# Designs tried in a protein design chat: VH-VL binders against q9umr5. Part 18

Target 1, 268 residues: q9umr5
Amino acid sequence: SYKPVIVVHGLFDSSYSFRHLLEYINETHPGTVVTVLDLFDGRESLRPLWEQVQGFREAVVPIMAKAPQGVHLICYSQGGLVCRALLSVMDDHNVDSFISLSSPQMGQYGDTDYLKWLFPTSMRSNLYRICYSPWGQEFSICNYWHDPHHDDLYLNASSFLALINGERDHPNATVWRKNFLRVGHLVLIGGPDDGVITPWQSSFFGFYDANETVLEMEEQLVYLRDSFGLKTLLARGAIVRCPMAGISHTAWHSNRTLYETCIEPWLS

## First folded at step 13 (VH-VL)

Design wc2
Fold by ESMFold2, fold request of step 14:
Structure wc2 (fold): chain C 268 residues (1-268), chain A 122 residues (1-122), chain B 106 residues (1-106)
Amino acid sequence: as target 1 above (268 residues)
Amino acid sequence: QVQLVQSGSELKKPGASVKVSCKASGYTFTDYAMNWVRQAPGQGLEWMGWINTDTGNPTYAQGFTGRFVFSLDTSVSTAYLQISSLKAEDTAVYYCARNFKLEYPFYTFDYWGQGTLVTVSS
Amino acid sequence: DIQLTQSPSFLSASVGDRVTITCRASQGIRSYLAWYQQKPGKAPKLLIYDASTLQSGVPSRFSGSGSGTEFTLTISSLQPEDFATYYCQQLNRYPTFGGGTKVEIK
């Protein structure tokens, strides 16, 4: 009689990547219905995040309808941004636990192997020229690229992250905050040895200032202004921070100690 | 259930002011922005901008930053368009409109007021 | 700003005809385009959004297609109530409308 669990994957990922997580859930919560959404796999994960949000929303609606008591979300990497957008755009979602596995919630400012593969001559210092253009915003990676040295371009050009963070005003900002705040718990998971998310504190809503000094969640303007509900949610006791060292980016969903410590308690 | 009801037509002389109202019902007024759209006689549609109904902060389209003022009275779920120093070229039907879709892109308008004709002539 | 160009600006057609209206954008807008119908003295009515999604209550004879820079509204079998002016609209942060296409009885 456990709530159903919906799993949303990240960049260049597939449902097979979650086989160990599914095993852990079956052992500790037998009979739980777990659905790993089979959408935007592999290279399709580069499609614009709003297109991914629309597709994932269509998939979760029937699952939520069949479980009026609620569901849990486990969302990995880029998938954590898709899930946070879902919580904002669905005025009738019934999500209890939103579990974010090493997601770039405040954005990404790091040179990664897949950025070099995709944009071979790019570095983090010059990628803003590509990402903050209409053409660049057609790629998911650019939808959450956050260059702390070009904040004015980020705020103007971002079609996704600046909107879901409430950093740029828009016609639905108030209702998105209202919808996000209906979540039961926000479980933030990540760590310093991730190797991909930069800064790794982005998984906990931390990020760089203009001098590349990491400011924690409570020091961010989006928290201080409560632009999408982080301050309200923290005051309600609904934010759980579960950092763990020694885990690389691809291993978050296949580490048993992490599962037992950070995930298992929230799968009621 | 969503309904936008605008004030009646206005006949004004050049140099006067006009205030058009748009009363909303059937939804939480402060949850959604209000947009204004102009249509001059025999012409197409022209987006004028929007107002954040929670904060009261307006955003004006280019060309509407001078004599056009958006405002609110949230106690009666009403948005206002005020036009000062009226000119003959301000003669138009003015519509209020609301976004219906929650996700990006936002500017799909299914909810329109009936329109308010403002005529400016000597 | 993104310029939208509708063609034709005017057309004359008979009841039962298949009618197509084209909207071209000055730059790529993916599928972020809507179509509206407007009758004299009335507010515009939404027909199609996201290029091809039919709004609830709109007859199935209306359809939309296209992506990128070229979009088409099609009426498969024109009815007497379809004689109106049709506008396309791009849906981004600062929306713009096409110039309109007036459809009249031949």
Scores: ipSAE 0.535, ipTM 0.793, lowest interface PAE 2.5, mean pLDDT 91
Fold by OpenDDE, fold request of step 14:
Structure wc2 (fold): chain C 268 residues (1-268), chain A 122 residues (1-122), chain B 106 residues (1-106)
Amino acid sequence: as target 1 above (268 residues)
Amino acid sequence: QVQLVQSGSELKKPGASVKVSCKASGYTFTDYAMNWVRQAPGQGLEWMGWINTDTGNPTYAQGFTGRFVFSLDTSVSTAYLQISSLKAEDTAVYYCARNFKLEYPFYTFDYWGQGTLVTVSS
Amino acid sequence: DIQLTQSPSFLSASVGDRVTITCRASQGIRSYLAWYQQKPGKAPKLLIYDASTLQSGVPSRFSGSGSGTEFTLTISSLQPEDFATYYCQQLNRYPTFGGGTKVEIK
């Protein structure tokens, strides 16, 4: 019997977007119980990420309880951050594969149609004025906005990304690291033609320095300090990186080649 | 059973120093942050800050910087509060309190020490 | 900082009475509020967290409600052991306590 699969969607998304993924899983792994969580859909995905974490936790706990052998998580875009936080706060999760599907794991810093819609009067270079305010942090997008030119503001104002990364000290940093390290495998998926995740390397925990030069995961302070267990996971062979070109952001969950290459191997 | 046991009452003169201890038992000491809370006689509760019991990194609330120092001895699961250059205004009961909540925001205190009275008088 | 104002500061009641204590926040804090009970010469005891969740071991006569800026602690039927001072507390990056409400015997 195959382990259950739980799917968490992204920003302005819904369960409908994952119809192809469901078909692929059913075809290649017949009998798999797949649950696409229908929470915080559409505009509700703008709610604070910690609120989303609580909602999704309530939904996944019963599923995990009925699957003592473990479950797989497929978390798309913004959902990848929600899942990482979820695994950090759950001391009894049984996740075998955590599949991060084109997620801004190290944050977002770029102009997108989503940002322009939400902040029509703001440019990328000035969004820090909004996002790093108490009001701004009530929006999910601001919870993982990572301005490389305003690092001090990021570290002090970010109430989500800076915390789950362990970049800012907090009372639960130690236990969050312990909990996250319970995962069997961390599968990181993304690519250069995504068009939304900026930089696209964020899906692999790469990100800009102060000169907007992209540094790799192993060059990041969170890795070097092992602040949330990334270095430990890599050392024990628990991190899988699966980059793929030619895939736009809205196609990661519907591309058959991507599924067979990067997702299917971890659903057994 | 979770317990926080603090050191006994202290009587000090102005300008002196005091060090209050808080010994934890019944749980993994380094998994829970430790908070300090002050209560002046007949007054309410005032949060002083917290210390990371794993790294030893302290965070002080506004008004509790400089003369107040949080520290640890993890080998004996003990947190310490040191107050230097004591003033009459420092007269209060000082509590250590364990952090409880796992999600952000973090500060809910489920277990408390019995308190340590520090009296500063000339 | 977020200020919490409790009302009343003092209330006299009898055993069996329904008691209600209010806590108002200077700004919205969602449901991130806790309630504590403190008896003379003793440490505070956690009663309620997340505005309405009863802490393990606390009698069911205690209940919490509210969100945003107004919160309430209710004791459905006051018992002799409930005469004490009660504090609300917000959970933000810099937590603060209310001024307290002393429940005394009439």
Scores: ipSAE 0.900, ipTM 0.940, lowest interface PAE 0.5, mean pLDDT 95
Fold by ESMFold2, fold request of step 14:
Structure wc2 (fold): chain C 268 residues (1-268), chain A 122 residues (1-122), chain B 106 residues (1-106)
Amino acid sequence: as target 1 above (268 residues)
Amino acid sequence: QVQLVQSGSELKKPGASVKVSCKASGYTFTDYAMNWVRQAPGQGLEWMGWINTDTGNPTYAQGFTGRFVFSLDTSVSTAYLQISSLKAEDTAVYYCARNFKLEYPFYTFDYWGQGTLVTVSS
Amino acid sequence: DIQLTQSPSFLSASVGDRVTITCRASQGIRSYLAWYQQKPGKAPKLLIYDASTLQSGVPSRFSGSGSGTEFTLTISSLQPEDFATYYCQQLNRYPTFGGGTKVEIK
């Protein structure tokens, strides 16, 4: 039989968004228990990411307990950051495949419609003034806002991304890395036509340098220092990179070709 | 069983040095940071900082960046606090403490050493 | 950094009394506060973390409440073993402790 699949949604999202993904899984892996976590839906997805991690952790514990042979995670957009934090804070997780579906793993530096709605007088060049404040860190988007032109403020103010990336040292850095490294596979999915994740290479742990030139995962300090285990995972063959062009941000979980190519092989 | 066992009390003269040990057992020593907390006689608790037990990199609280040195011997799962150029004001009980939680925020201390009294008197 | 002010500094109470201790933070800290009990000659013992969550093995007569800048530790029915000094601690980067509240027999 197939391992259970747990699905974690993104910003301004809900369980309904995954109806097509559920259909695809049922067709190719009949009998698979799939749980789309119905937490922090819609505007509740703006809650601080550590609150979301706590809530999702409480929900996944009983699912993992019922499946001692392991589970899979499919985590979309902002949800991929929640899932990566879960893998670090759970010393007894049994996740085989962590499937990161167009998630801003190295952060976000983009002007979008939802950003304009949330911060109507701000642009990406000045949002650091809001996000790198205690008030701004109460919003999930600011928890992974990564301004490449204010890296010193990011490193000092980030309450989430700088910690789970190991960019700022903390008392649990070593055990978080050990916990994350217990994952069987890290499956990275994204593409150039996403339109929201900026740069789109953030989904593959790529990001801007100070000149807004995209450096790939293997050129990032977090990789080179192996701060949370990326270098170790790559060396053991546990990282799968599956880029696909032609898919907009809201279409990743409703594209059959994407599912068959990038997701299906990892749902053992 | 997680335990932190500290070295015995010390009586020192001003200008001397002291090295307090904290031996850990019942867990993987390099997985968790070690914190140091000071309590002067009749006074409250004062966090001194922590040391990353995997890398050996210390972080000191403000006011503890000079004469106070955190160090390790990972082969015997032991953390050390060394205080040089001792002053009468350094008279205190010194505790080692380990973080309780894996989640943010981290600085919740469930496992404490029994404390080491350092007395500085002429 | 974040300063914690405990009130009162000293409290005299009888067995069976309801005891309330207050901790005020100089800025908002959400629910990131712990309470410790310390008896003479002993290390502190964790009672409550995240403002209201009881540590395993702590009697249910202890409770914590509050968020933001104001926090309260309550002992619903004081027992002889509860005479001790109580400290609050904020849990953020560069943690700090309150000044303590000594609870003695009346």
Scores: ipSAE 0.485, ipTM 0.774, lowest interface PAE 3.0, mean pLDDT 91

Design wc2
Fold by ESMFold2, fold request of step 14:
Structure wc2 (fold): chain C 268 residues (1-268), chain A 122 residues (1-122), chain B 106 residues (1-106)
Amino acid sequence: as target 1 above (268 residues)
Amino acid sequence: QVQLVQSGSELKKPGASVKVSCKASGYTFTDYAMNWVRQAPGQGLEWMGWINTDTGNPTYAQGFTGRFVFSLDTSVSTAYLQISSLKAEDTAVYYCARNFKLEYPFYTFDYWGQGTLVTVSS
Amino acid sequence: DIQLTQSPSFLSASVGDRVTITCRASQGIRSYLAWYQQKPGKAPKLLIYDASTLQSGVPSRFSGSGSGTEFTLTISSLQPEDFATYYCQQLNRYPTFGGGTKVEIK
C-alpha cells in the first residue's frame, strides 16, 4: 500500500547509519519496502559524482520498475546531490517525494575535518586551486565545492554542480529540467546547528554572495532564471521547506521529532 | 524515430555565402542541442560546436569563431549553419548531429544528418 | 583540447582476421570514449560508447576496452561489410576526434 522508499547515503557513510530511520518508517508505515543502497560506501564516496550517479541509477531502475505507482527518495548529505542528478538524467523516473536531508544543494564552502584529512594543507580560501582543476574534479567533494570568491572558476571548472544547477549551459539542460519537474514533491530539510553544511542554507538552495552574505533560494539566479525548475516547482506548491534547529549533521536520520515533522507526512 | 534531414549540396564561388539547413523530427526540437561536424575531402571529422535550441545560444569550437554562424527556426524544428566569405578550404561535407545520452558526457552522437557537401571552387 | 592519436592510420586485413585499433588520449578521460564507423559517402555510425558499451544493433564481433589514456576497438572476425574508416572520439568536456583508421581489403 505504501510506496517503496529508496535511501541514498552521504560522504564517508554506509547503510548501517540509517537503522533508526528504518525503525521509524516501520512503525508509522508498516509493510513499506525500504532499500538503503550500499553503493560507494566509506572512501568510495569520494569517487566522482557522475560515477556514483551511474551506479545508483543502475540500482534504482529495477525498484522503480516494480513500483508503477511511484517511489520516494530519502537522500542524505552528499547523497541529495546524487539524487537530484538522478531526477534530471532519468526520463523514466517515477519519484513522488524527493526528501533532501541536510544536503549541500547549492554547494559547500566550509572547512571540515574530512577536508583536513584529505587535503591537510588546505583551507576553504585556497581549496579552489585544487578543486577547480581536472585532477580535483576527480573527487566528489570538489564536484560541489562552491567558492563564492571564485565564481568564474567554479562556473568554468565544475563538472557536476554547475551543470545540474543549470549555471553553465550544456546540451541536455532543457531535458534535465523537464525530467526534474516530474517529481511530485521536493522536501528540503536542514538547520542552523548542522555544523558541516556551510552555509547550512545550502540545504534550502540558499548560498553566499561574494560578501559571504547568505541569499535565500528566491534570491538565487538559478531560481530567478528557473534554470532547472525551482521557480516552477514553488509555483506548483511542490516545495516543502522543513528547517529544524538543534540537530548535528550525523543526527538527521536518528531524530524522531525530525522524522515525524519533516519526513513522515511525505511517505504515503 | 529521431531523424535529421539536411539541405542538398552546394557549389559556390570564393567570397560567396552558404546556409545549410538541418530539419529535425521525431522529438521535441528544443529539448536537445544541435551539433555541427565538418569533414574535408579525404580528412577526418572535426567538431565545430553546438547551439542551444531552447535559448539560441551558440558555442563554437576553436577555429570556428569567425565566419561560421549557427542559427535556428524553432517553428519548423530546423537548425542552420551559415558560412560567409567562403574559401576553397571550406570545401567539406557538413553534418548536423545530436547526442542520445542524457548523462554527462554529452557528445555521443547516434543521430546524424546525411551530410551536405559544400564545394568552393574558382 | 584533448588530443587523440589513433594507430594504425591504415590497416590491410582479410575476411576472418582479428583487427585491433588503438586510440591514445593526451590526458586521462576515464571511460569517456566512443568509436564510430564510416563508409564512403555516409554519415558516421556509432559502434561503442563509454569505452566498452555496444550500441544497439551493432554486431557482437565489435568490442571496446580501456580507460584513462589507452583504448582499443577490436573486431573479432572481420566481415566484408567491416571495411571502413574507424574514428575514436573523446567526450570529456568538449569532443575531439581521432585521425581515423582505414581498414582496407588485403
Scores: ipSAE 0.464, ipTM 0.785, lowest interface PAE 3.3, mean pLDDT 91
Fold by OpenDDE, fold request of step 14:
Structure wc2 (fold): chain C 268 residues (1-268), chain A 122 residues (1-122), chain B 106 residues (1-106)
Amino acid sequence: as target 1 above (268 residues)
Amino acid sequence: QVQLVQSGSELKKPGASVKVSCKASGYTFTDYAMNWVRQAPGQGLEWMGWINTDTGNPTYAQGFTGRFVFSLDTSVSTAYLQISSLKAEDTAVYYCARNFKLEYPFYTFDYWGQGTLVTVSS
Amino acid sequence: DIQLTQSPSFLSASVGDRVTITCRASQGIRSYLAWYQQKPGKAPKLLIYDASTLQSGVPSRFSGSGSGTEFTLTISSLQPEDFATYYCQQLNRYPTFGGGTKVEIK
C-alpha cells in the first residue's frame, strides 16, 4: 500500500484548495490515505508560525504513529516553512518525502497582494520596521520576512526563519539539524511565473544578496555552513529540484502536469 | 542516566580567577546546549548564558560579558566556566544546566549540576 | 527583559494542605513558563514546563496552569518532602526566573 500523505496549506488557505490534488492522488495512487490538515485556516494562518508548528505537530503525530512505514508531506507555500520547522523539532518523525510546494524556504521579500492587504500603507522596502519588531513577529508573514538590506535586523529579530535556517545560533541548532536530516527526500518545487514567492528562487533556497542579486542554494551561507543540513542532504542525493514555468502561485496544487512531473514520483 | 558533575567549591581572593568544570555523562554531549546559572547566597536564580556544545560558540547574558568565559573540552564531555578578576559580588553557587525543550523557545533545563560554590573574600 | 513576580514570597503550610503559588509576567509569554523546585544545598529540579506539562517522574500532586501573564503552581496535598523554594521561569529569548516562593512548615 501507499504511504499516507499529509498536506499542509498556506497563508489564507484551507483544505478546500487541495481538492484537485486529492483527485490526482486518488487517480494515480488509489488507496492512499490523504489527510489535509484543516488547521489555522484563513486569517488564523497569520498566527505565529511556532504556534502553527505546535498545532500541526499535534495533528501529524498520531498519523505518523499509525504509519510505521513512513509518511509523505506535501506542504504548500507558507506551509512549507511550517513543515520544515516541524521536521526540525521532531526527533522521531518518519517522513519519507518532504514536498515543498512553492514555499518561501529562504524567506520572502516581495510586495504581494497578501502584503498589500495587510499593510496597505507599507512598502516592501519599509516592512522591516514592522516585521522586525516584537509586535511584527506575532504575524506569520513577518516570521519569514527576509530583508536583504537589513540583514542585521533580520538575524536579530527573526524568531523563526533565522532560527530554522541556523543563521542565528541557538541551543537546539545541532539537534534540529539531526532531526531534519531524518527526511528521506526533500522535493523543492517552484517556478518563475509564481508571482507571489519573491524571489521565486526562494522555493529552492535561493535568495537575494545585499544587491538583490539572486544567488542559488549552493551560494547561500546556510548551505556552505550546512547549518540545518542542506549540504548533507544534497551530498547524499536527497534533494530534488523541480522547477516549472507557467504556473501561478495559486495553481501549484491544481495543475495536473505539475503533479505528474514533480509530485507523483515521490508518493510511491 | 544523565548526570552533570561539577568541580568542588572554590575560595578566592578579589582579583583572582576561577575555573569551574561541568562533566556530562549519560547522553550525547554535543546534542544539548549547556547553560550556566548563578545563585548568590540567599538569592534567586540568574541565567548567565549558554554554550553550543557542538561548535563551542558561547552566548552571554547581559551582565555576564567580559569576565565570564564559557569553554568546552568535548573529548571529556566537559563544559567550563571561567571567571576572571573576581569580585566579592561574584560569590555564588554556579550551576551548569542542560537544555531540554526542543521547540522554540529553548530555555528549559531538565538536568542540573550539583552546583559549585565560589566564595570571593579578602 | 521580562520580569516574573512570584507571590507569596513565603508560605507557611502543613502537611496535607493545598498550596497555590502564583507567577505574574510583566508581559504576555503565552505558555512559555516552567516551574522548578529547589531544596537547601541542592540544584533546582524541573517540575513543570509549558505552563502545565508535568515533567517525567514528578508526582501528580503538582500541577501548573495559566497563560499570558498569570500562572499558578498547585500542590494538591503538601507532603513533607515538598517543603522547598519554588521558582517560575520564562523561556523567551532571554530566560528569567521569578524571585522564588519558600514553602515552610507551619
Scores: ipSAE 0.892, ipTM 0.935, lowest interface PAE 0.5, mean pLDDT 95
Fold by OpenDDE, look of step 13:
Structure wc2 (fold): chain C 268 residues (1-268), chain A 122 residues (1-122), chain B 106 residues (1-106)
Amino acid sequence: as target 1 above (268 residues)
Amino acid sequence: QVQLVQSGSELKKPGASVKVSCKASGYTFTDYAMNWVRQAPGQGLEWMGWINTDTGNPTYAQGFTGRFVFSLDTSVSTAYLQISSLKAEDTAVYYCARNFKLEYPFYTFDYWGQGTLVTVSS
Amino acid sequence: DIQLTQSPSFLSASVGDRVTITCRASQGIRSYLAWYQQKPGKAPKLLIYDASTLQSGVPSRFSGSGSGTEFTLTISSLQPEDFATYYCQQLNRYPTFGGGTKVEIK
C-alpha cells in the first residue's frame, strides 16, 4: 500500500485548491490516504508562521502515528516553509518525501502585485521598515521577508526564516538540524515563470546577494555551513531538484504534467 | 536519567574571580543549549544567558556582559560560568538549566543543576 | 523587555484548598508561558509549559490556563508537598520571570 500523503496549503489558500492534486493521486496511486489540512485558511494564513507550525503539528502528529511506515508531505508556497519548520521541531517525524512545491525556501524579496496589496504604501525596498519590526513579525509574509540590502536587520529581526535557516544562532539549532535530516528525500519544485516567488530560485534555496545577483544553493552560507543540513542531504543524494517552466504560481498544484514529472515519482 | 551537577559553594572577596561548573549526564550534551540563571538571596530568578553546547557560542542577557563568561568542555559534558571582578551584589545562587522547548520561542528549562552559592564578602 | 507580574506575592492556604496564582504580562505573549515550582534550597522545577501543558511527572492537580496577557496556575487540591514558591516565566527572545508567589501553610 501507498504511504499517506499530507498536504499543506499556501497563503490565502484552502483545501479546495488541491482538488486536482487529489484527483491525480487517486488515479495514479489508488488507495492512498490523502489529508489536506484545512488550517489557517484564507486571511488566517497571515498568522505568524510559528503559530501555524504549532497548529499543523497538532494535526500531523496523529496521522504520522497511524502510519508507522512513514508519510509524504506536499507543501505548497508558504506551506513549504511551515513544513520545513515543522520537520525541524519534530524529533520523531517519519516523513519519507518532503515535497516543497514552489516555496520561498530562502525567503521572499519581491515587488509583485501579489504582495503589494498587503503593503500598499510600501515599496519592496522599504518593506524592511515594517517587516523587521516586532509588529511586522506578527505577519507570516514578514516571517520570511529576506531583504538582501538589510542583512543585519534581517538576521536580528527575523523570528522565523533566519532561525530555521540557522543564520542566527539559537538554542535548538543543532537539534533542528538533526530532526530535519530525518527526511528521506527533499524534493524542490519551482520555476522561472512562477511570477510570485522572487527570486524564483528561492524555491531551490537560491537567493540574492547584496547586489541582487542570484546565487545558487551551493553558494549560500546556509549550505556552506550546513546550518540546517542542506549540504548533508545533498551529499547523500537526498535532494531532488525539479524545475519546470511555463507554470504560474497558482497552477503548481493543478498541473498534470508537473504532477507526473515532479510529484508522483515520490509518492511510493 | 538526565542530571546536571554543579560545583560546590564558593566564598570570594571583592575583585576576585570564580568559576562554576555544571556537568551534564544522561543525554547528548551537545544537543541541548545550556542556560544560566541567577537568584540573589531571597529574590527571584534572573536569566543570565545561554551557550550553544555544540558550537560554544555564548549569548549574554542584558546586564551580564563583560564580567560573565560562559564556556564549555564538551569532552566531559561540562558547562562553566566564570565571573570576574566579583562584587557584593554578585552574591547569589547560580543555576545551570537545560533548554527543553524545541519550538520557538526557545527558553523552557526542564532540568536544573542543584545550584551553586557564590558569596562575595570582604 | 516583557515584564511579568504575579499575584499574590504571598498566599496562605490549607491542605485540600484550591489555589490560584495569576501572572500578568506587560504585553501579549500568546501561550509562551511556563510555570516553575521552587522549594527552599532547591532548584526550580518545571510544572507547566506553553501555558497549559503539564510537564511529565507532574501531578494532575496542577493546571495552567490563559493566553495573551493573563495566565493562571491552579492547584485543585493543595498537598503538603505543594507549599513552595511558584514562578511564571515567559519564553520569548529574552526570557523573564515573574516575582514569584510563595504559598505558605495557614
Scores: ipSAE 0.862, ipTM 0.918, lowest interface PAE 0.5, mean pLDDT 95

